# Miniprotein binders against a7ua95r516to809: the designs that were tried, part 21

Target 1, 294 residues: a7ua95r516to809
Amino acid sequence: ASLSLLSISDLVPDLQFIFFWMSNAIEILYFIQQKSPAYMQTIELMDDKAGSKESLLSATISANEEAMTILEEVIMYTFQQCVYYITKTLYVVLPGLLDCNPFGTEPSSEQCRRAAGVCVCAVCVMPEAVRRVVSVFQTTSDLLQQYQVHSEIQSQMFAYLFFFTNVSLFNQLIDKGPARGWFQRSRVLQIQASVKILLDWAKGAGHNHLAQKFFAKFCSTVTILASPPQQLSQMSWKALCAEHPSLKPVQLHRILTQYQLMAELGPLPIWQPSSEDEAYIYRTVDLLESFENH

## First folded at step 12 (miniprotein)

Design je39
Fold by OpenDDE base, look of step 14:
Structure je39 (fold): chain B 294 residues (1-294), chain A 86 residues (1-86)
Amino acid sequence: as target 1 above (294 residues)
Amino acid sequence: SDEAERMALDARRMIEEAQRLAEQGDHEEAIRLLLEAVEIAARSGDPYLLVKVAITAIVLALQTGDEDVIRRAEEVLRRAKELMRS
């Protein structure tokens, strides 16, 4: 199937398989961690028949370490496979979020219309492009809950998925935004509304802190671009840096330069980078976010 | 007991043989041995043998493309977990 046709629903069987084995590996790992101390104590309390106790203890420790190592490898492998499949699906649906107009579309919940009733659930009232993104995250959440995956692993998975989403959206906005008109105020407001729906979902799903942390860069960019020219033109470079610490100097400079061009503002001395930041604004390698840093 | 020790040794040998067979691509015979080994491991009273059976079943399931082997690996895992909780 072409990557363009890949839906999260198509991946559910594969994900179910991976999550099943991941969850079981985690369960066994915790079992070992909880039972090993008690078992070792039992061995230590045994009568030392001719050094057999030390040998048994050593063998038990070694077997435990080997078992833990294999389980950690399995958990890591299955985690990576899950992330790989989910991020592929996100890669397909995320561009639609930037082009979405949340203000004009009738809630066409085709899925809920098939069930003879107008569902007014939060998902059914979402724009289709937003709903597709949320569906990926919701399906992931549902699977993690279904297989009772440990909360720490759930948090790590969502952290990575939010990171990936932020990097993808940020890079697309910075790279393609000017050409696609995404820097236009009307479009920015649409993007802002769409991202708010996603953030509201994340809050409802219990991932508010992670979402705020990992979407900070994209949200900061959208906030700056959504700001009225009259307000933004009164903010100094230093003030903007302080208000948007998630943005690198080169990123902030790029955003402001593109904003200036679109708003037909003349050169604004107040937005001139500090002498300290002046060397960094030309580091084009730092302009786009890397996927490798996570 | 001497019987429990013998069962532990037998279970260990069976698990090691199952691992060897799995590495050689003989997943069907490997899973057959694990199905036998899990019951012997349980009788030995050694919880780490059950863990080793469970791990071997997990690894085997992730390595095989055979749906029947996967199903049987799930059975081994389920049984091992049941016995771990007892």
Scores: ipSAE 0.726, ipTM 0.919, lowest interface PAE 0.6, mean pLDDT 90

Design je45
Fold by OpenDDE base, second read of step 13:
Structure je45 (fold): chain B 294 residues (1-294), chain A 86 residues (1-86)
Amino acid sequence: as target 1 above (294 residues)
Amino acid sequence: SDEAERMALDARRMIEEAQRLAEQGNHEEAIRLLLEAVEIAAYSGDPYLLVKVAITAIVLALQTGDEDVIRRAEEVLRRAKELMRS
């Protein structure tokens, strides 16, 4: 199937397979961690028959370390595979979030159309583009819960997915935003509303802190762009840097420059970077976020 | 007991052979040996043998494209886990 047609539902069987083995590997790892100390103590308490005890203990330690290493590799591998499949689906649906008009009468999803009644549930009232993104996260959450994946691994999964989402949305907004009119106030307000729905979902799912942390850059960008010209034109470069610490100087400068063009504002001396930041605003390599090193 | 020690040695040998076979791509024979080894390991009283069986089953399931081998690996894993909890 072309990547363009790939839905999270199409990947559920593959994800179920991976989550099953990941969950079991974690369970076995936990078992080893809990039982190994007691077993080693049992060996230590055995009568020392001519140095056999030390050899047995050493062999047991080595076997335990090997087992733990293999399990950690399995967990890492399966985790990466899950992330790979889920991020592919996110890659397909995330652009729709930036083009979404949450204030428009978009037709209800096909799933809600099958319900004989007007469902007023939070999912049914979501714009289709937002619902598609939420569906990826919800399906992931449901699978993690179904297979009782350890809470730490769940948190790491959502941390990465939110990171990926933030990087993707931010990069698209910065790179394509001017050309697509996403910097227009009306469009920004639509984006802000759509992101709020996603953040509200994350809050409801118990991931509020992670969402706030990893969406900070995109949210800061949207907040600046949503600000009225009368308000934003009164804020100095230093004030904006302080209020939006997640943005690099080059990123903030780019956002303000595009805002100025969109709002048809004359030159604003108060938005001029400080002498300290002046060297950094030209670092175009830092303009877009990297998917690497997470 | 001498019998338990013998069974432990046999189980260990079977697991090692299963690992070797799996590495060679002979997943069917590997899983057959694991199915036997898990039952023998139950009598040894060594929890690490069960762990080794379980790990080998997990790795084998992730390496194979054979649905029957995967199903049998799930069975091995289930059995190993049952014995670990006993």
Scores: ipSAE 0.722, ipTM 0.917, lowest interface PAE 0.6, mean pLDDT 90

Design je65
Fold by OpenDDE base, look of step 14:
Structure je65 (fold): chain B 294 residues (1-294), chain A 86 residues (1-86)
Amino acid sequence: as target 1 above (294 residues)
Amino acid sequence: SDEAERMAIDARRMIEEAQRLAEQGNHEEAIRLLLEAVEIAARSGDPYLLVKVAITAIVLALQTGDEDVIRRAEEVLRRAKELMRS
């Protein structure tokens, strides 16, 4: 199937398989961690018949270490496979979020219309492009809950998925935004509304802190671009840096430069980078976010 | 007991053989041995043998493309977990 046709629903069977084995590996790992101390104590309390106790203890420790190592490898492998499949699906649906107009579309909940009742659930009232993104995250959440995956692993998975989403959206906005008109105020407001729906979902799903942390860069960019020229033109470079610490100097400079061009503002001395930041604004390698840093 | 120790030795041998068979690509024979080994491991009273059976079943399931082997690996895992909780 072409990557363009890949839906999260198509991946559910594969994900179910991976999550099943991941969850079981985690369960066995915790079992070892919880039972090992008690078992070792039992061995230590045994009568030392001719050094057999030390040998048994050593063998038990070694077997435990081997078992934990294999389980950690399995958990890591299955985690990576899950992330790989989910991020592929996100890669397909995320561009639609930037082009979405959340203000004009009748909630066409095609999925809920097939059930004879108008579902007024928060997902059914979402714009289709937003709903597709949320569906990926919701399906992931549902699977993690279904297989009772440990909360720490759930948090790590969502952290990575939010990171990936932020990097993808940020890079697309910075790279393609000017050409696609995404820097236009009307479009920015649409993007802002769409991202708010996603953030509201994340809050409802219990991932508010992670979402705020990992979407900070994209949200800061959208906030700056959504700001009225009259307000933004009164903010100094230093003030903007302080208000948007998630943005690198080169990123902030790029955003402001594109904003200036779009808003037909003349050169604004107040937006001139500090002497300290002046060397960094030309580091084009730092302009786009890397996927490798996570 | 001497019987429990003998069962532990037998279970260990069977698990190790299942691992070798799995590495050789003989997943069907490997899973057959694990199905036998899980019951022997349980009788030995050694919880770490059950863990080793469970791990071997997990690894085997992730390595095989055979749906029947996967199903049987799930059975081994389920049984191992049941016995670990007892």
Scores: ipSAE 0.734, ipTM 0.922, lowest interface PAE 0.6, mean pLDDT 90

Design yf1
Fold by ESMFold2, fold request of step 15:
Structure yf1 (fold): chain B 294 residues (1-294), chain A 99 residues (1-99)
Amino acid sequence: as target 1 above (294 residues)
Amino acid sequence: DTSEELRKRILKLIIEALRLFAEALRLAREGNPEEALELLARAAELMTEAADIARELGDPYLIEFAELLLESVARMIERLARRLGDEEAARRAEELLKE
């Protein structure tokens, strides 16, 4: 069953196999890309004794095209397989970020618990829920480096993993937040602290630019919710849209509605949508994000 | 003319070996690792033939292409055979890699 594949550590042997296959395909593809132009020039310089080098050149071009197509399909298939399994583990662990308390949690591992008085490691100071998410990202990074996957492919993989994380957290917060109490001030501050740990990991791993791009919607949401009421109530709808372009009007409206309720600022709406946006603040089809946008 | 036909033969062997390599991946991922191993063994045979022809021609590009693909296939044979407990196939693949 799919539940037997919940832990990233249980998936490592399969991921190693898939990444190894990917790495072999990449090596062959880059050999063709690097060497084939010179080889074709060598064919052009060959003695054309029977007028047959045009036939060999045509056959070489056709073979190169087919070889590269096959290899690109292998790389795409292995990439999709890795992403599928990694995101299945992320899907299970991500909701815990919304429920955790990062401020007072004991060390998350047995080794760190036994040395808690002097333990100085980033994993040991993380709540378990954050540690589980970081473990997925770190394991993925380690595998990509172990198999020397090209940096462009590594960036594409983390772009998708961050996109998936953003969509999952945003949708859970919007959909379940009122019932779960996730819009309460103390909980928002806890969520903000947990997200900061993830962003610090991404920065240390060299993925800061991807995290800034692909976490934007969830980070904007948390930033708004964490803002002091005195500051936020002085900002116009237009100013908030300009500061948070990743949020659709219906999304911003929902976030501000929950904020006003939890900050106890009374029932009268503080933020008035522009006339342009008024048509869109009730488009419920746009409230939740699709996992298919990436 | 004969040299051209031999180079075209090498290219056909390489493409067929690549097709077997890709199909073996599909089979291994779909729960058919024994059949995947058979396809990889076939691909290794094709690349051994291709490398032999390329060496006779003295074509360094085709030699490197065939040997690179043979090495990739042998590495996959070794890993897949060890998962299946086929230690003989794994050791044969190791011998190919040392050559």
Scores: ipSAE 0.786, ipTM 0.947, lowest interface PAE 0.5, mean pLDDT 85
Fold by OpenDDE base, last read:
Structure yf1 (fold): chain B 294 residues (1-294), chain A 99 residues (1-99)
Amino acid sequence: as target 1 above (294 residues)
Amino acid sequence: DTSEELRKRILKLIIEALRLFAEALRLAREGNPEEALELLARAAELMTEAADIARELGDPYLIEFAELLLESVARMIERLARRLGDEEAARRAEELLKE
C-alpha cells in the first residue's frame, strides 16, 4: 500500500543529499589521484637529511592509500543508496508499462511542470505509464548533471538501472504474462511500442549502447511475441537461438510454448530444442532472471 | 627535520578528517544528522589547522588538499545545517567558504 504512493519526486530531497555527498567524495578522490604522484616525486627529489625523506614518502603513500580507500567506500555507499531508492521507485511504475496502451488517446494529464501551457515535448506526449518510467530516469540524469558526477559513474548507474528494468519487466512478462493477457498479439504490440518510446528516450539521453545491451533480453522476448504466426512458425529453434542469443534455452522454450498456446498453433517440430539444448530447457532455476547477476 | 614531522602531522589530520566525513555520512543516513553535523564541524577544525600548518610550510600540495577538504566539509555543513534549521551553523560554514 505505502509503496504505491512513493513517487520519485518524494525521494528527490534525500537523493540530492546523497548525490551531494557522493560528488564531494569524487572530487577529493580525483584530486588525490591526479596530484599525489607529482607530490611523491617532489618528496623523492628533496635533500635526504638522514633517512627522513624515506619516512615522509612512506607516510605520504600510506596516507594517500587510506584516503582513497575511505573515499571509495563513501562513493560506493552513496552509489548503492541512490540505486536502492531509484530502483524502489522503478519497481512501482514498471508494471504500468506492461499494461500501457500507447495507441490510446488518453490525454497525458501531467503536462511538463516546466512549461507555462501545453508542452509538446517528447516526454509530454508520452503515454502516462511510459512517462512515469522516463521521469525516474530523467530525474536521475538531472541529478547526476546537477552535481557534475563523473561520466563513468553516470554510465554505471544507468547500466544498473537498465539492468534492473530489464530483469523486472522480463520476469513479470514471463511469470504473469499469460495470466494477464500480455502474450496476446494486440497487447504485445502495445508493449513493444511502449518499450520503443523508452529506448528512444535512452538514445536521446546518450545511453543508446547501454539500453541496447541491457534491454536485449526483454526486447528479444517482445520481438518474438510480436512476430506474426506465419513468420515465426517458419523459424527453427536454431535460427531463433541465433537471432536471440540473450535468451537462455529454457527462456526461449517457455516463450515459444506460451506463444503456441496463445496462437492456437499445433505442435511445431521445428521449434523442438536441439539435443544440446534439451537438457537446459528443464532448468527452471534459469527461467527468471536474478537481480544479483549484475 | 621539523618540516617533515609537520607534513606527517598534516597528513594525519587529513586522514582523521576524512574518517569523520565518512562517519558523518553514516550517522546522517541512520537518522542522526545532529551528530553528523558535529563530526563535520570537527573535521572542519582539523582542516583549518592543517591548512594553516601547510601554509606556514609553503607546501602547495598539502595546502590544496587541506583547503579542498575544508571546502567540501563546509559545503556539507551548510547543506546539513540548512536542512536541520541550524542557521548559525550554516552561517559559520558559509564563512569558511569565503576564506
Scores: ipSAE 0.818, ipTM 0.952, lowest interface PAE 0.5, mean pLDDT 91
Fold by ESMFold2, last read:
Structure yf1 (fold): chain B 294 residues (1-294), chain A 99 residues (1-99)
Amino acid sequence: as target 1 above (294 residues)
Amino acid sequence: DTSEELRKRILKLIIEALRLFAEALRLAREGNPEEALELLARAAELMTEAADIARELGDPYLIEFAELLLESVARMIERLARRLGDEEAARRAEELLKE
């Protein structure tokens, strides 16, 4: 469909409109929060008849409550609208990260960062597939800053976008990886490098803590798959669970099964699930992640 | 108490304007931008009245509240009217913002 082919740049005018509405609602909400307490004290100091100023105070409290409720609903609605359109764009561009070869392009941002400690290139070249994802994140960041959206809302927006990115990449890898050859070691190393570029963007944008939290499942998966066989085969199931707490038992089991096949380590099981986890390694309902938390 | 009744009237006008502001957003996002513009215009009328009453009372909080909401609504009218090609509505909104 034509919407599934839209770039983030095609959506910018609509996003600008939505963020503009959001920023106006935030400004009014902030005014109420900052000014209303002093106003209510002013009402209490009015030398009016007792019943009269109590009626005005009650009306003011009720109006403030309703005004803040309306404005919070506007902010929530605009947030959901932004997330809807941004994630539709992400859904289209994210699969390309699993297929691209970051080693076959001009020097990456990582190489520029290593050489100078800070990248001074006017344009840091990165693989096209990675650039498309970064463009969505960067455009979102620019719009949030342009419209002076409160930092807490910006953090919630990127928390959700990183969550969505992690779920999308993880599910694609688990679901399509065997058929696409994505578990081959050379492919895993390419995927790892592509994700590193994205994580570097998140760090440079001030979202490192959110990226660390919300990419954990996908990053753990790639870390395991990239591990040399001699290192991984020496780790117990318990040790792997401790190193990768973001992975459910069924997910870890699937990843290790694919690893064993691709590394040609023979048919004998290498990793013995704990008795507590043994009941869960076949729970296929838990294999893929939901785009909605619980 | 006329002063108390006028302040309560200003608060009612503000809440009604906020409801129109929120409903206009939903209409604009649901493909009804002309209707959204009508609701915003009504909200601007309410806030003009509220600001006038608040100035007569000399209530600085209610003046600032009404003027802030009027400015926000006028900015939305201007933006939406220009998207629709309604230059008259955009011009009227610009005049409100200069006040």
Scores: ipSAE 0.787, ipTM 0.947, lowest interface PAE 0.5, mean pLDDT 85
Fold by ESMFold2, fold request of step 15:
Structure yf1 (fold): chain B 294 residues (1-294), chain A 99 residues (1-99)
Amino acid sequence: as target 1 above (294 residues)
Amino acid sequence: DTSEELRKRILKLIIEALRLFAEALRLAREGNPEEALELLARAAELMTEAADIARELGDPYLIEFAELLLESVARMIERLARRLGDEEAARRAEELLKE
């Protein structure tokens, strides 16, 4: 494309450096946690010539506590640095999942007709926008594996990356969707298919539970928008809230309003908010999600 | 010095080397990689001394601690020196890793 695109591959050398520093700190921290208790017991068994083994024991405790503090700070700093750079690439590539050019993503009828009997080119090829997002996740996973980062830290990193992805996609859909035509049924179905590819990646990578948790808001939004009118119009407000607990009342109300416009439905009594929720459907401060309040 | 005093010296060397390791990271990330290399080189010297004392004592825990930290620091020196084109620092780090 003529547009300059940020690629995760351009950041790999810096990320490798940061992950390597993190990995070294984790290894040393793990050594202290695993070996220090037994060492303390060996100190207690030493001959106490000067009566000073209590002083060595105290010094060992203090040194281990300081060492672990220093290492924990290094791990936190390197984690934050990695997340910062990775989310910069996500920020650039995520909008493409929602903002497709129909002529840029549709199969060429001439090229497909020339290859009579073969698979349709658009069906066989993952959209480039989806590839870019998957590439960020896969590259991150590969780096974490390469540097043998502890599974708890890997989970925390993907929890944040999925949270960031959810907030970015949800906010853009809500904020820009009306002007961009993203609530059109054909676009919603394409978005749903794109998100399914991301969810399938997360499942294959061993992060299914994190993806289910942190994509819930965006997935609920797309699920509602993709529902056929005959099916959705039979679900009450209370039922929709129960089915989609990740959506705040103002968010669900906005999604249903957009759905009514695109499906050419008038107001539905069954979608009237509960009396408790009436106080919240106009809280526009709660409409968009914060990247900082995950 | 007593065996206890030597062990306490090793612990002090380890902590100072860890402080240098952490500060070198900050310097490297803040655009001061040459200063980061200098701190890592000092940390490697401290850990070489700590490992030598620990081997003399025959203290398996302190030997492993010192050698682990020395290896970590030397690997970081090697990588950072290569990014800077500092062949001498890279050769010194490679020699430490072979030891």
Scores: ipSAE 0.783, ipTM 0.946, lowest interface PAE 0.5, mean pLDDT 84

